# Miniprotein binders against q58433, part 17

Target 1, 377 residues: q58433
Amino acid sequence: MLFMKYEGEIAIGPVHPTMLEPHRLRLFIEDEIIKEAELVIGVNYRGIELIMEGLPPEKISILSEKICGICSHIHVWCNVTVTERGCDIEVPERAEYIRAIVEELERLHSHMLLFGHAFEVLGFETMAFRAFMIREPIMQILGEITGGRAQYSCPIIGGIRPRCNIKESKIPALLERLEKFEENLKKLLERTVNDPMIMSRIKDVGVLDKKTAKKLHALGPTARGSGIHSDMRKMGQVPVYDNFEFEEIVFDDGDVFSRLAVRFYECFESVKIIRQGLKDLPNLDKRIYNPNYELKEFKPIDVYNEAQRGQVYYSYGLDENGRVRQVKIRTPTATNLACMEAILPGHHVSDAELIIASCDPCFTCTDRMIVVKENKI
Below, E stands for the ipSAE of ESMFold2; O stands for the ipSAE of OpenDDE; V2 stands for 0.75 times the mean of E and O plus 0.25 times the DockQ between their complexes.

## First folded at step 11 (miniprotein)

Design cp5 (at its last look DockQ between E and O 0.03; V2 from the best seeds 0.00; counts 0 for: pae E 10.2 > 1.5, pTM O .583 < .8, other shape alone 4.09 > 2.5, unsure alone 63.788 < 70, SAP 74.007 > 70, placed apart)
Fold by OpenDDE base, look of step 11:
Structure cp5 (fold): chain B 377 residues (1-377), chain A 111 residues (1-111)
Amino acid sequence: as target 1 above (377 residues)
Amino acid sequence: SKVTIEIRVDGKKVEFRIEGDTVHIEIRGISEETVRELIEWAKMIAERLGLEVEVRIEDGKIEVTFHGTSPERLAWAILFLVYMAADYTGDPELIERAFELALALIEAAEK
């Protein structure tokens, strides 16, 4: 029996040289069934950390923003937070509110990208394009707040950039766009859950059981889809979120449906956060930046936040010369992909792309699954 | 199936028109560097979608032609390229029209 080794290489590699996380997933396939999955994590994580080493903290923020086109804000926010905590820098409450608002907007647009991609993988092209269209109001809000759609450059050490200050006069228009987004999202949800073809492809597929998820240290929506509480916003790691009422969305089934559902329902929670933030902003102090900070030496400290994909970790120290030392950056992608690697065996190859997509590997960082059919010579 | 995107680089405005298989985008305020980046993105998109891409650069004009076997792939290529251009320019009308074009291509393929 000639084992046709279909080496499907899913190169989850950086599309852009600035991308942190080249991952390659190789699938070994027999009779259209995945027998083995191998995740190769690219060594490039060390590259950015090395580039940051010995730089002033202000310069590493610029580098952090360029790490990921989809999640640039969370990287910058984590980065500045290390310096702020290490140096005991007071950040104005208004600045933290705006940081949170921009983060939840980033979460929203990222989840919509995932939904669009999931529908594409499922063969529902019209729904894919609808998901991307529904994303547009969020991108417009981001553009109006930050002046940019991709690189927001919102956080700086001690606060936010002046251009990112949300004027009270703009709040009604922002709320209107947010409402339009939410209404369209509800319609998309209704269409999705009522389509038996979609539901049959995502329910009971790619099950990550709670035990395995815990063992492999699943993070964010990947963990939450397997019934694990995992949200740094709820764990007190990001204090500004204590000002907002929202739920951690958790599903227990651990399938593709559950991982998608976590993100879908989390969008509504993000909308709630943004509405609360915008409502409170007019009543907050007008200061958006603390100009009166001093950089001081500190040993590496740990900072956590909750990106759209899960826990982000930044750590570094500042030396006596004001230079960053011992930089460590960790994203949830590698951990969550390892969970997908573990569950892929036994599944049909046609489900592989959907299963992988359901952990939301950074699509900017992911090359498409290339199934290399070795032709039988 | 073929779609050509003609990008005209000018100082301050984005104009978008569709004429046959050609999408005309006039992008004002975009740097030459940004244009070059858009070309590289077009190549990358084409590679990912299994499309052939032809790029012609003339004085102030860039033509990006996608050659594809399906309307769906072309729709994605157009959408992504125009979306990238819109991200650089901040023009929401450009994005909306890109989606409309992409949807029209898909609907045409379903018939």
Scores: ipSAE 0.172, ipTM 0.652, lowest interface PAE 2.2, mean pLDDT 81
Fold by ESMFold2, look of step 11:
Structure cp5 (fold): chain B 377 residues (1-377), chain A 111 residues (1-111)
Amino acid sequence: as target 1 above (377 residues)
Amino acid sequence: SKVTIEIRVDGKKVEFRIEGDTVHIEIRGISEETVRELIEWAKMIAERLGLEVEVRIEDGKIEVTFHGTSPERLAWAILFLVYMAADYTGDPELIERAFELALALIEAAEK
């Protein structure tokens, strides 16, 4: 008889549905100080890659949507982009704009969820409640645009679903709601940085220095909190972003504060991107889908995009029968969690949840930190 | 040599039974449309993971049995099938239980 047995577990990160196999962290402590940390890497992508092998690309989109409940759009977008580039399929500019707008809305709600969770881990329940309340209007906007709050199904090969087309008449209300979100975010930021109790828990804690971040290949806000430019949107990997004026946010101290601050300021940049995109939509051609494409054989190609957590990578080809081959999918969670593993020794166990959460890992509730006494050798 | 885990919420049920190198999954409270989709997915999952699959259908119940020698591949089959069923029912507890079972199978394989 086999059962899952755990002793001294601590929940890590927000709970959400996912198809990913769990990662696990083991902590070895002495007198409440972490002596060693051991990351057991899940093999979630191996199974998904195997299942995707030999499927038509439309079926891959369905699976990619289910990989992560809070970042499903970026996965679907990466997937359709592989086929679009491999088959030389033109995507209407309006569809690319809406793909970006939805992704930036996804970035907003995901960052707000992390802030709420971080406040909960720290025991600041009023601040957590404020973060969740500020987040809710963004979820409502996503639901109105896409018909779903968590699994949107917005990108399709060659465009976007017709229901995701943003009508001009809705734009003024969306802009007003974004302005209110921005005002509330500013207040939340002020309350955070001006609260010495909060700052004492996040400043100079969990430092990931630039050299270590480079050595371990940190990605996304985790890397940008340690002084590393890493944003695929600014590196030419996602061409639609060339149409928007926004800044890559970088902090140098590498502490929990810096990783959270990157995300706070990224929210302001996301609002800028969404506002620009919404204002440009009336000037774009109305096409949202290319009906005149055909799939063709192509050898594996690499596609990169910037999820809320960092670089997302998809690669595959199509065979002569239109079937997907040589699937490879990578997200930043395993790499960034390895960075947190490397810096945990020396910290008090009470800081462990916060340090790990500060890289915003894509966890299920079954990804658990196991606290043990004495090293296992 | 048998492990049974049952999850039941508001007329929805998923039951997992593990016997050696086989996993039996029983799902109740799903529509006929969902049953047909799950049959397609179960067979696709088994083919791609190198597992044998048997599917049995009764009104309001689908029973899926995977056979194989890889605990990791069986765990993935459990995750994908249960996730698909839970996604259609909207019950995240089924998904969470599937992850717990998959982890237990993987840890058992590591000894």
Scores: ipSAE 0.005, ipTM 0.410, lowest interface PAE 10.2, mean pLDDT 77
ESMFold2 (binder alone), look of step 11: mean pLDDT 64; pTM 0.573

Design pe10 (at its last look DockQ between E and O 0.10; V2 from the best seeds 0.00; counts 0 for: pae O 8.4 > 1.5, placed apart)
Fold by ESMFold2, look of step 11:
Structure pe10 (fold): chain B 377 residues (1-377), chain A 93 residues (1-93)
Amino acid sequence: as target 1 above (377 residues)
Amino acid sequence: SKITLEVTIELDGRKWKFRWKVDSPYLLRYILEELVEFLKEYGVEEVEIRVTAKSPEEAKRIAEIVKRILKEAGFTDIEVRVEGDEVEVRAEK
């Protein structure tokens, strides 16, 4: 018999539709067992990098925000950091704290979205429902702080936008809402690990061993689920995180369970970071912006940060006219999908979508749930 | 040829609307029972449930199951309408 061919398609929302193509994962199947998987890389950062060439660094932030609709903050933060480091621009401590708080809120809502998607893929719709409902208050907090739910434009070169300054009178309410989120997250985790139907689908499934993860350069929770210490926040790459006590979450088994468990426990660490940051804000200098900086020429500088999916890398320099040159941008999605490509052979086809989802590729989420806006008063 | 389940709730002044296609009675019951646990946990006092069954006989059975589950969850004002394959339930505590 001829192999049945199946083409898996993972859509990543386009920043520029004419320059971005979705990743495609093709499965070659015999008797319902995957024999081979082939990843076709769709996203072409060369097009985005070329568009960015010659622009002022302030304009790069707009393009960076569009690269990923669910992780826009981390991209803008990376961009401003390249210019700040290259031009030796001092960023006020309060601004760096708020950048980290917003990023950890972004990590929370992104991880919750992944949990909802994973449960949907498995057909555990009530668990998906719970994940999405637990996520919604985080989106509301982000909207209150930044003015946006996913496109929040908080970092600017030299600080943060004034709107994003967290009013100290609001901190007690924010802490209380965060505690409620943490309580609901604990319940979701308990329901997951104590449900044999869920566990049978995720434990010992889609194993990415440490050797393969290292060889293929797995990043983020995908790597940390396979025993690899890889968190840029703990590796000295993001100095503001030195102010917070939190743990790098690492599991060794490399299965779908481990990749999800890393993210579950990272949510608790994000809560710890946000709580510490909010409690510290009243004692910090009130400055949120450095008005007295000057752009200067610099050779390309590498900036790393830890997005929800793993390492994000930005590099560029400024020429003598203050224009961005030699832009390079890398995100973890392609390499993590390559890891899933490598481990798919041998699995039943019914596990394919779960295994792919477990590395958290940047999925569009609009058709996973329907959100109806409330009536205006 | 599947059962369609649509649920509308009001939570914190906002309406939430969800839809599933379900192919087994076990999964339908599981979803409804977990939904009710969610409603109890979050203090939701009003729910609207719409089910499109595979047959009129199934619709009647589902209507009784939904009514029982909501009653056990503390909803006391339960209005049920069954027309052909369609079930509409509105419930308030």
Scores: ipSAE 0.033, ipTM 0.423, lowest interface PAE 7.2, mean pLDDT 81
Fold by OpenDDE base, look of step 11:
Structure pe10 (fold): chain B 377 residues (1-377), chain A 93 residues (1-93)
Amino acid sequence: as target 1 above (377 residues)
Amino acid sequence: SKITLEVTIELDGRKWKFRWKVDSPYLLRYILEELVEFLKEYGVEEVEIRVTAKSPEEAKRIAEIVKRILKEAGFTDIEVRVEGDEVEVRAEK
């Protein structure tokens, strides 16, 4: 039997030109059923790690923002946290609150982008449009807080940039926008779950069982969609989140529906976090930056945070000259994509794109970006 | 069936080409907005953008979007060419 070979290129990776390696998905198909899937995952952060090596920590932040356009904030936050912990730098509580608020806003817009894309893949263009329209207010809020749409440059070593300080006078308007966002999200959810055509395409499709998810070390919403607790915010890795009441969203079925549902319901938790953060801000100390720190030598330390896709990991040390050493960066994308590769066999070829999309590979790169390195001019 | 976006820049004395395949103009817009922020931060003053759309009408719409985004990004010299389904944009600061 002649296997039909479908070769698709899924480029997943950072926005930074030096790190962009295309991923190749090869599907071996027989009678429209995937028999074998081979995903060459080249999320190679080695390029950026090498560039970071020997630089001052302040310059590393700039580079970390360029790793991913959709999740630039979490990368910067993790990066500065390494130096802050390694050097015992006190970060004002207000700065950590704002870091968390911006992160949850980043989570919101990223999830809305995924929903829009998932609806496109499903052929529900009107729902896709609705998701993108619901996302836009979040992008505006991010723009108002940080001054940027994609690269917020909010965290710095010792706190946040002055422009990212949320003025008390802006809080009512932000809360109003969040309320409207939440209402629109509820309507979108209701429409989605009550549409049998949508539900038939996502329920019992692309099942990642809990055992396989554990074996392959699934992270974030991909893990949580398979009944695995996996949230660094709940694991004490990001202390500022201890100030907020929110739930870790977990589903057990492991299908495309479950992975999408985790993100849908997590949006409501993100809104809760932001609302709590904004409510507390007026009562916090007004400091947003600690200028009174010294960089000191330290051995590589591990820092974790929870991006929209799952666990982000940063590690480096600082040498006697104040230069970063032994840089390591990990994102959940490669691991989660490997989970999708593992479950693709046995599915109809028409479900492949949806199954892959359901782990939320980086949309700035996924199926989308091939970097052609041309020779030095 | 996909919109193809190609972006050419010069960075660190190298020419870089980026190619995206996107399903919708909305995703294209998002990528362009993210890209523009990237270009600004890396101090890229020249950019070439090529888009293959799904239709001539879509190409025209995309051209306007690209032009607007580049203007908002601070590019002052923007040349736009639309031929059939293809859009070519060159911009300088």
Scores: ipSAE 0.014, ipTM 0.337, lowest interface PAE 8.4, mean pLDDT 82
ESMFold2 (binder alone), look of step 11: mean pLDDT 83; pTM 0.829

Design pe8 (at its last look DockQ between E and O 0.87; V2 from the best seeds 0.00; counts 0 for: pae E 2.9 > 1.5)
Fold by OpenDDE base, look of step 11:
Structure pe8 (fold): chain B 377 residues (1-377), chain A 93 residues (1-93)
Amino acid sequence: as target 1 above (377 residues)
Amino acid sequence: SKITIEVTIELDGRTYPFRWKVDSPLLLRYFLEELVEFLKEYGVKEVEIRVTAKSPEEAKRIAEIVKRILKEAGFTDIEVRVEGDEVEVRARK
């Protein structure tokens, strides 16, 4: 029995070099079929938590922004929300709206990045190019709103930075760009679902059944692709989303197609949210920041939000000296990757990369897969 | 042995490379047809295509297919070179 040990180091994780432990995927392969998969997740959030411990809340926001290059906004938003709730800090409604708008833009560009990557993995490079080109306008919008393409620095305790305020005069142009994005996304979707070569590679592949997804605590689009409702925005965890009409996208089949489809259709919901937010902005109070707050001692508070990959969790307390204590951070990546690890056995080795990609691990670093052939003598 | 297709396009003053490795004539045809649609969609004015075939005879067949496809895409200046198993095509609008 020729056990081919495939050791792939998938560098999935936070952008901060000090915390990037490479994910190591070990595949035990027999006759090109995966018999066992071992995924060592190197993302040690404990290191971040320890660095944050004893710092003032303003400083941990800077650290939170550096955790992920693709989802920096959601980390900062969750982070500041802990302090805001713990200290009973009123956040102006306009600030919360803009936080949501920026988050949905972050969701859009992240999903488009995943689609591009998925098409690359599949060998459909022209489709990948289409996805990346469709993504670029979203990156430009984010740049115009926040002044940055990756580190937006939009949320602060008590609101948003002044530079992130969306001026009324810019709203028509933003809406026009969103319309164009939506049109292009529809075209990409139509092209994808009508291509039998693409569909044959993603349908009925990498099935995560609902029972297994529940058992392993799948989150976000990974859970929703397996018929599990999992969206913190719909669960009342992020109150600003109660102002918006949108659907939670759920598919039942649990395959690669379903996980991708959830994200595709969720993009349309994100556009709807942004449109509603932009429409309401002119009618909201002009305040974007509450300068009149005091930090107070509080016990650790749980804060949830819905990143592009699923539930993000932040918790900490503030001591009598205004220092954060008992910091806990959880991202959906580890949990969702564990789901992919669980379903990899029985699949052809050529599907492994796609299956892993379909849970949208944070591709901040180059995936290096090393196939080690161990000849058993 | 896989057939390798390398496509280089110029779009908006930038050069973009694409690379496919295909194991069947069907996939080759598929990607070439998709390439035509892609070139049309993005209004590409200049394209370079390099194909490594499995045989000189296959290279000649591929060259003819690529030439036809580029004509269908509206390219008028098409240069085709076949050397052994390699096909090089340059086209401009």
Scores: ipSAE 0.531, ipTM 0.846, lowest interface PAE 1.0, mean pLDDT 86
Fold by ESMFold2-Fast, scan of step 13:
Structure pe8 (fold): chain B 377 residues (1-377), chain A 93 residues (1-93)
Amino acid sequence: as target 1 above (377 residues)
Amino acid sequence: SKITIEVTIELDGRTYPFRWKVDSPLLLRYFLEELVEFLKEYGVKEVEIRVTAKSPEEAKRIAEIVKRILKEAGFTDIEVRVEGDEVEVRARK
């Protein structure tokens, strides 16, 4: 036959049966080249917002942790922060430090999971194994601190759950484990950039230029891989991060390499934040929770934070009966999927999964299902 | 089909389980050589490897490859069990 035409569909994002449906990308392929990609929106944030309306803020935290399996901590942190700012609730400095430490640990394991899947897609099973092995100690540390590996409710209004406190006696061992992680991460990066076969598959592939990234309102490492400074941790939105010395990582080429490089270097910056946080903890007040806070009516408060995929936005107010009103939640998922829709056309079908993996790490937490429809011409 | 590899390592008193698939015994050999370098790097003293081969004959060949690689990596106590198309190896330093 002169031509073979395929229509493919890829399901992306975490699925929770009671709240979320996956986003989907439809690929139209001719002669192994992607001619068009179409975003099919399956996630309904309006439904989640409606469920949250009229609930007390403590109940919103339970729901918010179910929004994303790999970024549950950031959703809970954003939620409690809305109520805390709206009601002028004092949060102990120690609790904010631990919130930041947990979020950086979540960023590390999420980025490592992405590296593992990227190497798997590239056909480098041994490199994928190395990435997953390096990730596992971070998951163990998260489990020890929060009691959960992927979904964990560390923040509560006014502080953190008592079981999530980091005891001073545990800090030296945590610092040693973090140092070992950093050594292995450095070796993984060196192996990656020194492998010409890996580099040839990721360099100059899947380019998202800065103009298109700005037009699509790209977020997180996707935006930063295209030369856009967008890190909420550096924009004054999360004051606890002002206590830490770290860099916002930005690359300009917008290719798969640039998006992966942003994440590799962000891992080193996350390690710096965790190390500084752990070293500061013994010198902070021992209080981790404010049990005497009072809820009061407030008009919607805007809260931003930086998850591993990008900015997360929460906004709501509280009525006179202590019930949440006017809920708005935005995650980077929809904008990052729109970026994939823009990047994919013109590329060989063998690069599709790699491009997708480099843009949205949520794909790695959901079973990947590629449906190809063959049309004979 | 693919050869399935399940690896369980013990590091700092904790157990870490992993699973992977490879298309051939050649790729499995390369994978195991890379795994051994990783085990040395982390100072792992105990590892359990389970492999589901494509045939009983392939399983016997895989058992010898795994045993040789672990021995060359400095593991002194290596126990190998082969049953049908399945290989189970436990190694300690």
Scores: ipSAE 0.000, ipTM 0.390, lowest interface PAE 10.5, mean pLDDT 79
Fold by ESMFold2, look of step 12:
Structure pe8 (fold): chain B 377 residues (1-377), chain A 93 residues (1-93)
Amino acid sequence: as target 1 above (377 residues)
Amino acid sequence: SKITIEVTIELDGRTYPFRWKVDSPLLLRYFLEELVEFLKEYGVKEVEIRVTAKSPEEAKRIAEIVKRILKEAGFTDIEVRVEGDEVEVRARK
């Protein structure tokens, strides 16, 4: 056999099962070296955009939540923001703080899931276990605040759901649990960077240089691992974040290590944001929603936010009857997979899953890789 | 060919499996030392280890290594079975 090949497949969680078609990344292999990679675009959101046309904006929130199982909050937040800005709806400051706190909790559990998966792919099973154990308390906190561990339904047009209000009496316990998470995260990071066996598998592997990352429009931690400043939270796109002291994390080497390191250090920044938000809540006005608004016609507007995978974009308008029109939704997964497609040739097949995983594909969706027949010369 | 190591631990009323495939003495030592540290760190009271070695002679050597590392981790009730290429170790504190 001159060639062996396999097909990598990445799926984003379905909004509706009949609409699902996962992205697939096909590999063409010779002598265990990847010679070519081909990204086959699956879910492009065109179907979900069509379903959303003509619906009231409250129904869009339900559909938005189903787009991604591990990033459902950011999608709902983007959606309600389009309507709020288009209709000039005032959102209470407390609601915006809690939206940000929940998003940063979502970032924490999502990054921990990626770390666990990366360790599993590499065969470092006890490190994967550590990552999952560190993650579990964050999932518990999310369940306590929002009623859901993965699909939270926290933002509503004009505020947050009443159950998602964080009572002052809960804050000391939440801060203590966050401190324990931070301590355990530090230990995990130290074990990783001080372990030559682990580092040998992630350093200088899957390099996405800055020029290629720019050319292919890498987003999120994938871009920030290649030296590109890209964080929507620091670019004025999400005003509530102006209230928090935190740093954009950027690494220059573009390898798997860099993409993981961005996420490790982003977790520490998320802890800083959540801590600050929780400490500020008792001093904020008690209002958590604005019931006194009316929907009005508006032409499409653009809303950007920063999911754990990178930029999320929503755009639509409302017609004279309060119905959603001209829906456009973009997420970072397809463009970041295109970056992985570009860099895979030349790597040993044993590194393929790690390289693909390092752009943070959805871990709650079907994710499979199958071997297909070789391409012959 | 590789040595297969399967570990089952009991922690907080739940069972967790780990699996390694090892192709060098360096990797074997690395994962066994990591396992010892892990068992101590999480206070594991009961563990089951199954090893599929490359030969019966290697299985016997690995059984002794596993027994030694479990003693270092504080296990005193250690049961070892070696049959052909297979090693089964059950240990409790």
Scores: ipSAE 0.423, ipTM 0.809, lowest interface PAE 2.8, mean pLDDT 84
ESMFold2, look of step 11: ipSAE 0.409; ipTM 0.799
ESMFold2 (binder alone), look of step 11: mean pLDDT 82; pTM 0.811
ESMFold2 (binder alone), look of step 12: mean pLDDT 82; pTM 0.811
OpenDDE base, look of step 12: ipSAE 0.512; ipTM 0.836
ESMFold2, fold request of step 16: ipSAE 0.389, 0.349, 0.326; ipTM 0.796, 0.768, 0.756
ESMFold2 (binder alone), fold request of step 16: mean pLDDT 82, 81, 81; pTM 0.809, 0.801, 0.806
OpenDDE base, fold request of step 16: ipSAE 0.454, 0.026, 0.470; ipTM 0.820, 0.437, 0.827
ESMFold2, look of step 21: ipSAE 0.401; ipTM 0.788
ESMFold2 (binder alone), look of step 21: mean pLDDT 81; pTM 0.800
OpenDDE base, look of step 21: ipSAE 0.503; ipTM 0.835

